# Miniprotein binders against q53ft3: the designs that were tried, part 143

Target 1, 195 residues: q53ft3
Amino acid sequence: MFGCLVAGRLVQTAAQQVAEDKFVFDLPDYESINHVVVFMLGTIPFPEGMGGSVYFSYPDSNGMPVWQLLGFVTNGKPSAIFKISGLKSGEGSQHPFGAMNIVRTPSVAQIGISVELLDSMAQQTPVGNAAVSSVDSFTQFTQKMLDNFYNFASSFAVSQAQMTPSPSEMFIPANVVLKWYENFQRRLAQNPLFW

## First folded at step 16 (miniprotein)

Design K3
Fold by ESMFold2-Fast, scan of step 16:
Structure K3 (fold): chain B 195 residues (1-195), chain A 83 residues (1-83)
Amino acid sequence: as target 1 above (195 residues)
Amino acid sequence: SPDKEYFELYMEFAERLFRKAEELYEKGDKEEALELFERAAYHFEFAAKYAKKNNDPESYKEAIEYAEEAQKYAEEIQKELEK
């Protein structure tokens, strides 16, 4: 239901479900991460009155997880970008991941998503400066993400003459990827929040 | 009802995982396909729990049948990887 993206890394779209309403993504080598994007997949909405609270967790000096509330995703705001670099020395927030005794590998942080009532979410305060609301910062991140994706996809392009018929393999024409990239960039320039 | 909406949500999520697992298997990414079939089965089982809570035996049966199908594919792939 959710996706997690870090610039320069493989996008994650298969969260580990740790409870009926709780999902987790692992973030290895988290000390090198400044920003993380959390987003909803496809066209599947939250039930009426529900949303997702987004948490970040890292191991403290004793190896114990420290959970901090970053923000929220909802049907009306299905994606959010968070700055996590400053949170490595922060204090923990009140969180629904309470008594879970999750043991993690050193240098691996986690993003947690808890599906909660909107009324409950409204009473919670995210840690300061975690949510990136600046249009400039978002535009810069999105541009880097687009460039990364386009360069990655283009590295696999082959001419039609080089293609071997294979009904189990899907091929996307390079021209379609280029057209998508150009269209997306044009739309982003006109309205950075069109997504 | 919330339970009906959760049933639909988990069913849709599980179906998407199942379809992606099929694509990965066809491409030869068997280890990733195995993982996604296992996750699909797990989410179909969650859908079944919400169908049961909503007193909907037909939806419960549907979700369990899909969970069993996903689990069968996962078992077949696991056997292939053990060779």
Scores: ipSAE 0.000, ipTM 0.102, lowest interface PAE 18.1, mean pLDDT 69

Design K30
Fold by ESMFold2-Fast, scan of step 16:
Structure K30 (fold): chain B 195 residues (1-195), chain A 86 residues (1-86)
Amino acid sequence: as target 1 above (195 residues)
Amino acid sequence: SPESYKEAIEYAEKAQKYAEEAAREAIKNNDPESYEEALELFRRAAYHYLFAAKYYELGDKEYAELYMEFAERIFRKAKELYEKLK
């Protein structure tokens, strides 16, 4: 149902379902990530009156996840970009005496999506520094990612008979990718603040 | 490793930019046929680099390195062909 996109990384479309209404994406090496994009694949809309709350988690000094609400995706706003650079713990800040520890906890964060009633979502407050800091930066980043992702997908499909041996973890309908690209491109051109 | 993954992604982006440049030159010169092979090879190099990145992410370093070598060979051939057209 959902995808997760980070600049310079492979798009993830195979979320781990951890409950009937909860989905998780892993973000390895999250300290190198400034922004993440969460989007709906466009095939299946949310049921009427429902949407998705987007959370970010990282392991604390005890290795326990700390969840923070970043924002929302809905049928009316099926994609959102979040700044997570201000939310990350730095290297060596996970444990007070981290330099004394030989084994470090892997730098793996998670994006969580919880399907919730819109009325419930309206009562929640996202963390203050998760919003995109600049509309221009967002537009430039998004355009580059859209073009690169679409071109990669198109090149693979066109040249499939010639040396495309990489196995796909999940299949996504080609028309869904095209509709997502065209819809996002159109909305971005009409109003850069639509997200 | 994370460094190898990032390197593969960076080279994939570079190869894709060359493909886009070749496509622009094909249109500018009204000669799409002459640029088609170089364009195709730049595209192939790009997704081989992306396959390498995927296998680095999965922890299969041997397969990732195979795709890196494959991408570099194709990219080199594409650059040679493209330079002859300039």
Scores: ipSAE 0.000, ipTM 0.060, lowest interface PAE 22.9, mean pLDDT 67

Design K31
Fold by ESMFold2-Fast, scan of step 16:
Structure K31 (fold): chain B 195 residues (1-195), chain A 86 residues (1-86)
Amino acid sequence: as target 1 above (195 residues)
Amino acid sequence: SPESYKEAIEYAEKAQKYAEEAAREAIKNNDPESYEEALELFRRAAYHYLWAAKYYELGDKEYAELYMEFAERIFRKAKELYEKLK
């Protein structure tokens, strides 16, 4: 039902279901992670009146989880970007995963999603130094992704003189990729919600 | 996976159908300007769903799911705008 994405890493779409209403994603080498995107897959909405509370957990010196509430995803706001840099030293918040005895390796953090009533979620307060998803933050993420794609595609550009003819292989002119990139950047700047 | 690919294609087709409906409504109501943004966003959602399908086919699940998320967000915005025009 959920996906978790870290820039530069493979997206996770197979959350570990640890209870009927609780899902977990593992984040190895979390010290190198600045932001995490949590989103709903487009095919299964939450039941009416329900949403998902998103938690971040890192292991303490004894391997015990320290859970912190990052924010929420709902049918009306099915994706959220969270800044987790700076959350690795601090007190844990109240969390629904407290009854679970999860043993962890020192380098692995977790994202937890708890399916809860919207009324219950409205009474909870996310940690103050977590950057909750905003249009500007998401725009920055997509801009970095676009830059990565453009640079990746451009790295394969070769002159026509160096091409070996292959009837089964298609090539796209580099200027077409550049035009697509520039158009997308322009639209993103004009309306960050366009994508 | 084959199922993920099929899902992306199905949503791309659905978004394309909404774009066609918005275009027809624009002509029917002689008001292409009011429908332009919704139409473009439906078209954009279809485009992103198609990109997701391509990445599923290539085995790049990371980009595939990212494009699925973009497509869903754009599709939802397009539907909100389109509903206001009914």
Scores: ipSAE 0.000, ipTM 0.087, lowest interface PAE 19.5, mean pLDDT 68

Design K32
Fold by ESMFold2-Fast, scan of step 16:
Structure K32 (fold): chain B 195 residues (1-195), chain A 86 residues (1-86)
Amino acid sequence: as target 1 above (195 residues)
Amino acid sequence: SPESYKEAIEYAEKAQKYAEEAAREAIKNNDPESYEEALELFRRAAYHYLFAAKYYEKGDKEYAELYMEFAERIFRKAKELYEKLK
């Protein structure tokens, strides 16, 4: 359901599921990490009214995890970048990972994702300076453009009778992709509100 | 810069094209589950490239380049998974 990425490292797409509603990524050598990106893969959207609270955990001097709330991912905002370089000596936040509050190996941090009700998430306060961006409207625009591309491409699908015979195949013309790009670039040049 | 902005848009389109190709192959082979992860990573790469373009437009070069790097990593992973399915 989720992906996690650190600059210069391999993309992680296989989160460890530790409960029905809780997922974890390991971050080795976390002291060299300044930013992490957490994103939804998109296959399995959150159920209506739900989203994901994103937590960061690092081991304290006794090897005990210190969890901090970084922010949120939702169907409307399915990707978020977080700056963690200022958080490695911070205090812990209230967190739902109590059952996983065990001693960790040194130099290994974790990203935790807890699936929660949107109303519950709205009442939580992320640690300062973790979220890098105030681009929510652009995030919505970007997701809408990607969704609109698939709808646009699908609208040019033709019946099997109008194409080479292959009953099990569906075709999308290659020129549709180029046409989408040209229209997208034209809109960006003409309407600054798209950006 | 205008060149960096244009490149980000071009890479976003390229990633979207790969997503569309993966979707087509999934349908052709009647095996959507095998193509699911690669398809979604191509979509995520396109998304991050578009995000980078916005930061270039705003003049936030550092974050634009960071999102370009993340998009490239996601795209590379998607391509690796996709090639294994051919």
Scores: ipSAE 0.000, ipTM 0.329, lowest interface PAE 11.5, mean pLDDT 70

Design K33
Fold by ESMFold2-Fast, scan of step 16:
Structure K33 (fold): chain B 195 residues (1-195), chain A 86 residues (1-86)
Amino acid sequence: as target 1 above (195 residues)
Amino acid sequence: SPESYKEAIEYAEKAQKYAEEAAREAIKNNDPESYEEALELFRRAAYYYLFAAKYYELGDKEYAELYMEFAERIFRKAKELYEKLK
């Protein structure tokens, strides 16, 4: 349902579902992270009247999570950019992940998404030092990513089909998928806004 | 492991082929809306298998296994939807 992107890193598109309405992405080596993009994949919308509250969590000196509200994503605003570099030593906000406060691995932060009623979200206040910007290109980002993948893979399949007696049969080498991934990651590292 | 990596790549390739077949059937049958959901799920399965392979390569077995599980669930759902459309 959701995606998480950090400049220079592999995009994550498979959140761990930790409760019926709660999803989490792990962010290893979080001390090097300045910005995080959270977006909806565009295939499954929120139910009517609902949206997602986006939280950031880092481990304190005892390994206990400190959750802070960054902002929101909704069907009308399905992506957002958050600046997290200033939050790593801040005070935690009131959060719905309280029951999940357990000791975790040092240097691994989390992005949490809680599916909530829009009325409930309206009563919450994001932390003051988080910069929120809507990126209304989550669908374009996902589509460009998919188009780039298929275009790259298909170019190799066509070449192989043209070399055989049965051009209707195509083979896509596994390493072509990896090369596409590496190209996408490299481009993202050079220009995070290339999509 | 090298075997887990290769398995993930193999499944990514299979999911990709299913996505391409679903796209061709959508065009052939003039029914793009019916095939769109299956096509998108096959694409997502391929991506999840790719992520699993990458995490196996990086030695992050926990993430790799999580993505493999998600890919398998999505791939199964996509095949069920696709078969109903035939």
Scores: ipSAE 0.000, ipTM 0.094, lowest interface PAE 19.1, mean pLDDT 68

Design K34
Fold by ESMFold2-Fast, scan of step 16:
Structure K34 (fold): chain B 195 residues (1-195), chain A 86 residues (1-86)
Amino acid sequence: as target 1 above (195 residues)
Amino acid sequence: SPESYKEAIEYAEKAQKYAEEAAREAIKNNDPESYEEALELFRRAAWHYLFAAKYYELGDKEYAELYMEFAERVFRKAKELYEKLK
């Protein structure tokens, strides 16, 4: 089974099964989404020799879905980050003043996962700029989050050399840590690439 | 670790289930405003648990535990608020 995550939104862990080998997650208001994380839950692995091809679809000008291959998830690489912001456009020339009409139609995109043979997946080419290395990206996110935490906490660290006989210890108030966390979460929800 | 990752995912699923229940109760009671805060906090707890899972997957970093603690705190507050509405 699979999970799908968009920053600032509730995690989805119940994909809609549309065929024996195909699963779909709905992404409402997809124009506000820059990145999507797809991952395998720890419950059920892929069968031997198989993996999941990850697709993204959005409605075109005629309301028809346009499917694009983003990348893959496998037992050996059970999570991946995909940049989808660059994949939402493709209509005509850019207009200086933006949208011509006001519509109330919600833009709903989909993430599709197709269970396929690993050999078949190796022959396919994902959209060039969609896939982001899951390991490298998570490692970079991890490092930047840690750096942000250290920088923020360090700005509030105090030395009380005049207060105790052994004054070399540092104190960071609990409220400062909580304030950093809330600020980080707010920034991440607004723009996952802010770091 | 694989066990910590799985546990964090299970907690995220539990928090998501509570958020869905709060949403259904909001509709059932025709009182979405009263359930809004609990629903938002359950959603936020699920997000925190998911972050913890990803950091465990990356190698049991210290802030995976930090996210677990924040998720647990937010989840407890959400559950307390939700129970008062029953």
Scores: ipSAE 0.000, ipTM 0.093, lowest interface PAE 17.7, mean pLDDT 66

Design K35
Fold by ESMFold2-Fast, scan of step 16:
Structure K35 (fold): chain B 195 residues (1-195), chain A 86 residues (1-86)
Amino acid sequence: as target 1 above (195 residues)
Amino acid sequence: SPESYKEAIEYAEKAQKYAEEAAREAIKNNDPESYEEALELFRRAAYYYLWAAKYYELGDKEYAELFMEFAERLFRKAKELYEKLK
């Protein structure tokens, strides 16, 4: 139903469903991630009056998730970009010279999507430094760019699902992302304001 | 990279200067409508160059390069329109 994109990584389109209304993407090596993009696949819209609340979690020192609300995706705005680098509260080494023994171990954060009533979502406040403001033109441009990608990718996903022996499994290969990028660039060259 | 960041900032400043110049020419010639499109495109180019710089600063080279490409296309179009206006 959803996709998650990080620059320089393969797009994820197979969210783990952890409840009827909750979906999760794993983000390995999240300390190297500055931004994440969350988008809807076009084949399964939210039910009327509902949308998705987007959360970010990282493991605390005990391995327990610390969830923070990043923002929302809806049928009217099916993709969003979030800055997560400012949200990572790293713990210093246990001793004063911990930096001398720096060992980067794999650490997995998660993007969570909770399907909620739009009225309930409107009453929640995202963390102030995570979501790019919808008011500014960058957010509008990025939203249109991501909508273009989302429509392209979801069309491909539907076609692949129809051809796959196990249609419940959906994948968007990296080459599809590249094809979208090239098509978007071509259209932008023809009309810089088409987005 | 630090050099890529610097380049993005320099282009953002250049686009901003063109926007300011287009705004002055619009006033000078009492023809704001003719300059409006070029002015808007210069401002948008500067804005995207700043976002490219932001992504370079954050270490996200792929996003930075994407926004550089968008900014460059807007800047080129704006300059084309502006030069046609003299």
Scores: ipSAE 0.000, ipTM 0.097, lowest interface PAE 17.6, mean pLDDT 66

Design K36
Fold by OpenDDE base, second read of step 17:
Structure K36 (fold): chain B 195 residues (1-195), chain A 86 residues (1-86)
Amino acid sequence: as target 1 above (195 residues)
Amino acid sequence: SPESYKEAKEYAEKAQKYAEEIAREAIKNNDPESYEEALELFRRAAYHYEFAAKYYELGDKEYAELYMEFAERIFRKAKELYEKLK
């Protein structure tokens, strides 16, 4: 349902479902991360009237998790970029993950997505500066993200002659990925905030 | 290296096999709740080992090792939990 991407890192497409309505991505070495992209995979939409509240969790000086609301993703806004580098020293907020027994690992932060009513989400206030405000930083991050994804995807490309039949798997033609990449770059160049 | 890639893939497979075993035990004992945490941790470990393998394949040793270490910690925790269920 969700993907998570850090610039320079591989895209994560398998969130841990910790509850029916809660998903978690692990972010190892989170101190080196400036921005995170959370996006819908397009496989499963949110139910009608629902969206995703995106939270960031990092360990404080005592090793206790500090959760902060970054923002939201919805069917209408299926992706968002968040700046997390400035949040690492911030105060925690109320979060839906507090009662969950999630295994914590040192130096690993988490992105949590809580599926919630859109009306409830509208009443929540994300932490300041979580949204990417700098066009330049946004563009740089997006470009790095795109390059990383393209490089990753292309590294696994095989010709039809090289394919082993796998009826349980769906395949996407490499040309589709390339076309998407080119179109995205074009749109980004025209308007960095086109989404 | 190809060897590191192979190692990561082998660990991923091992973690996945544990997950499958746990899933079968959960069904057999009709107690999915008791096994869920261990099951998810093994799946999670497998996933991160696969990431490590991909990074090794891409030649990014730094991130590969990072994910290997992370996967190993999860895997150990999963095993500890599973052993308590036996």
Scores: ipSAE 0.015, ipTM 0.262, lowest interface PAE 8.3, mean pLDDT 78
Fold by ESMFold2-Fast, scan of step 16:
Structure K36 (fold): chain B 195 residues (1-195), chain A 86 residues (1-86)
Amino acid sequence: as target 1 above (195 residues)
Amino acid sequence: SPESYKEAKEYAEKAQKYAEEIAREAIKNNDPESYEEALELFRRAAYHYEFAAKYYELGDKEYAELYMEFAERIFRKAKELYEKLK
């Protein structure tokens, strides 16, 4: 029912259903993530009077999950962009060690979607610093995401001669990625809302 | 738009004033439990109106309208509860 998109990563469209009304996406290497897009796939709308509450969870300094409400998606607003970089910073207490760099253990964050009645959603208040939404901001985000995706995909480009035979592995020609990138940029310049 | 932003801010202030009035009544009547639900709903309505204003400022009309709808639903429920307490 839902998709989750992070700039520079493959889109996730198969959420893990953990309850009848609850869905989760895993975000490995979450410390490198600034923004997350959550959207409805368009196949199945929410039942009338219902929507989805979007949560973000990351491990705190003690490894315990900290869930925060980011916002909502509904039939009238089926996609939303959230800034999570400020939520996972972990810099709270001033310490006498000054600029000491404490290396954190790699962890996995999660995006959770809870299908709820609109009245139940209205009973909750999202964290304010996750809000990122405007035509200009979304255009800038989209352009950066486009650039990041192209650079990421191109980093795996190999010549045909360098390919190890593997029947289960698929490859995309770099030229196809470049053509898509150029076409997308052209369309975005003509109409920022074309997508 | 500037008008939509202003409206959201005005309703946020109105909800905040109701919350303050109810908090005062709860103390005056020494009955905080009876007023707790209505008080929390007015504060929640104020938050939703503020969030609607933020999304109007960010240019996201659909999200701003969603938060306005949430604020209005909660504000109406809070007002009904407060009237019952009187």
Scores: ipSAE 0.184, ipTM 0.652, lowest interface PAE 5.2, mean pLDDT 73

Design K37
Fold by ESMFold2-Fast, scan of step 16:
Structure K37 (fold): chain B 195 residues (1-195), chain A 86 residues (1-86)
Amino acid sequence: as target 1 above (195 residues)
Amino acid sequence: SPESYKEAKEYAEKAQKYAEEAAREAIKNNDPESYEEALELFRRAAYHYEWAAKYYERGDKEYAELYMEFAERIFRKAKELYEKLK
């Protein structure tokens, strides 16, 4: 019923159901993740008066999960964008996964979704400012990251005359980077969740 | 390999055709919302099959196989959803 998306990675649409009302997605190599998108697939709505609380868990130095509440998804707001960079050293928040404190592989984080009453969700406080409330704000942030990558890559561009031959080096034409950037921009503008 | 490249291209075309079919059904039934998820997943599968084909062409077998696995997973999910609508 849910999907989980990280820029440049596989879209996950098959959450592991760990209880009647609890679902989990695995996020390998989580140290490289800045943002995660959680969304409803649109085929199965929540029952009236219910929604989903979204949690993030990462393993501590002993592989023990540290759960934190990121925010919520509902029938009225079926997608949410969360910034998880900076949360990886935080304290765990109160969470419904309790006895589900499963020791996982180091470097694999999890997104947990708990189906709860809307009234119950309204009384909970997400950690920090994890939620990126507007798609526009996320699009601008992603645009800035794309600009930074393009500027970084192009800063290494040299003319053919300035190149020193080296069989162990690979070179990517600047025009290829520009085309990638333009294609990504176009797709992002048409659908911020295209990746 | 040439065989793997061909397979990736064939699946990209197949996923694109499913997306077109889902779009036609959405219009025919005047119910675009019900078909939206399957349509979007078929399009995403096609894109990733195209990425796999590009990596096979470049000889990068490891990345090509990862994109194939990704595309196959999305395509399978899209087909499951689409079949339930018929």
Scores: ipSAE 0.000, ipTM 0.088, lowest interface PAE 19.4, mean pLDDT 69

Design K4
Fold by OpenDDE base, second read of step 17:
Structure K4 (fold): chain B 195 residues (1-195), chain A 83 residues (1-83)
Amino acid sequence: as target 1 above (195 residues)
Amino acid sequence: SPDKEYFELYMEFAERVFRKAEELYEKGDKEEALELFERAAYHFEFAAKYAKKNNDPESYKEAIEYAEEAQKYAEEIQKELEK
């Protein structure tokens, strides 16, 4: 349902489901991460009237998780970029993950997504500066994200001669990915905020 | 069809949420149970929409029945919390 992407890292598409409506991505070496992208995979939309509240957690000085609301993803806004580099000094907010005993490894932060009612989400206030405000920073990050995705996807490209029969799997031609990439690049260049 | 797949996915999701709501209620966590029953109802209703798009009246009926059940539980819990 969800994907998580850090520039320069492999895309994560397998969230840990920690509850029926809660998903978690692990972010190793989180101190080196400036921005994270959370996006819907497009395999399943939110139910009508629902969206996702996106939270970030990092260990405090005592090793306890501090959760902060970054923002939201919805069917209308299926992806969002969040700045997390400046959040280390912030206080924790109320979060839906507090009661969960999530196994944590040192130096690993987490992105949590809680599926919630849109009306409830509207009442919540994300931490300041979590949203990417700079068009230039946004563009640069988006470019890195796109490059990362393209490189990842292209690494799986095989010729027809190299393909093994797999009737249960669907295949997408590499040229479709390329065309998408090129089109997205063009749109981004024209208007970095086209979405 | 994509609609059938979405129906199944949302039914499965709704069922999990519904089950968890029941467990929470049994444990005495009524407030959380209420919230989850409400969520389950929405998921079932959404599943029903996909069943309708897929011209599957039986699946539609099933989803609606579960949605109504979830709503009923939510209402009952809400009444209990108001006492």
Scores: ipSAE 0.012, ipTM 0.244, lowest interface PAE 9.0, mean pLDDT 79
Fold by ESMFold2-Fast, scan of step 16:
Structure K4 (fold): chain B 195 residues (1-195), chain A 83 residues (1-83)
Amino acid sequence: as target 1 above (195 residues)
Amino acid sequence: SPDKEYFELYMEFAERVFRKAEELYEKGDKEEALELFERAAYHFEFAAKYAKKNNDPESYKEAIEYAEEAQKYAEEIQKELEK
């Protein structure tokens, strides 16, 4: 029913169903995540009068989940981009002193989707301004994603003179990556929804 | 436009909550009605935010006017409850 995308990571399309009306995606290493995209796969629409409330959860200093409402997805608005950086505010989780040598368990955050009546969803208000709604904001997010990919791929570039034959490896010319990046960026600037 | 879609979403939410607030007020549930009129105003203001981002001054004006109407109902109910 749902998908979840984080820049630089594999898209998740298999949510864990934890209740009849509740679905969860795990976000490991959430401290490195700035934006999350939640979307409907388009295979199964919500029943009439229903939609999905999208939540973000992180462990607090006591290891307890802290849930925050990010926004909504509906048949009329089946995808949304959320900024989660800055929503991880708990006095125990945000420490001003860095002079500590504490072994931390890897943190896993979650995106939760609760299927609810539209009337019930209308009575809820998102915590903060998590939704990325403007074309400009969407373009900025996507452009940063493209920059991250290009920089990552380019970091592996080597000259032909320094190449060692590796039959089990494939190589992509850096120029091809650059041309793809420029073309995609240009198209995105003209119409951010072209993809 | 994503901003137009968010505008429509929050306008729908605001209208649903506003209608429910009216129903509760007529039934004598004034405290709950106050809460929902305030929530409807919040949703209308949220819709106005997206209309502004969408460079749609007519939709912005419409949403703000509805937000003001919802807030007026909330203020009247608050006065009824406070004396």
Scores: ipSAE 0.166, ipTM 0.653, lowest interface PAE 5.4, mean pLDDT 74

Design K40
Fold by ESMFold2-Fast, scan of step 16:
Structure K40 (fold): chain B 195 residues (1-195), chain A 86 residues (1-86)
Amino acid sequence: as target 1 above (195 residues)
Amino acid sequence: SPESYKEAKEYAEKAQKYAEEAAREAIKNNDPESYEYALLYFRFAARIYEKAAELYEKGDKEEAEKLMERAEYHFEFAKKYYEKLK
């Protein structure tokens, strides 16, 4: 399981699985987004030797998706922050989503995660300046985002006892997101170079 | 060789059959997410075996053998993961 976080918006923890090895999050009104965080929920690890390649897709002037490689998440580095402001260009990078070339609504972008071999990932070059190199900037962004999420989510929270059975829906305990954040803060404090 | 191609295709089919089984279990279990990941692991192994078969067909034996070894590793990992869920 994966999560996607944008400052000022609800966290997304239910990726759409579009193939056995491909997961997608929609980012509506992406022109207002500067940074996006992609992370593993920590429930299920990748198989040894595998990781996730993280792609960003936006609609070009004809509504066609343009995919660009942002970076990677792995069992050893299960979260990453990316700067997507300024990445809108007509030139895409090499990507495994080539067959998914459908016309998109203007202002709706996507984050794609492709499960790939680590050796294959090591041969690829992410688009320039997408990864955030500043530990302080990442910590500041993450803290603001977590506060915003909890303030909003708690206003709509329902206990499991108040829920009606819904076997076709995916459920992720809120505590999993909290544990991920707490683990990330702890790791960042102990080793800021784990990035 | 023709035998290497055939072997790679047979293992790809075997991994795909496990993926289909995991998909059926995902529908009926209280832990559908874990079974969906088992599906992912088996399908990924199947894809690597299929890529190995393509390389054998093209005559790139060295690269094909590397992929066969990797596919076997991932297929065994997937089986261990899946059996733990049962």
Scores: ipSAE 0.000, ipTM 0.202, lowest interface PAE 14.8, mean pLDDT 69

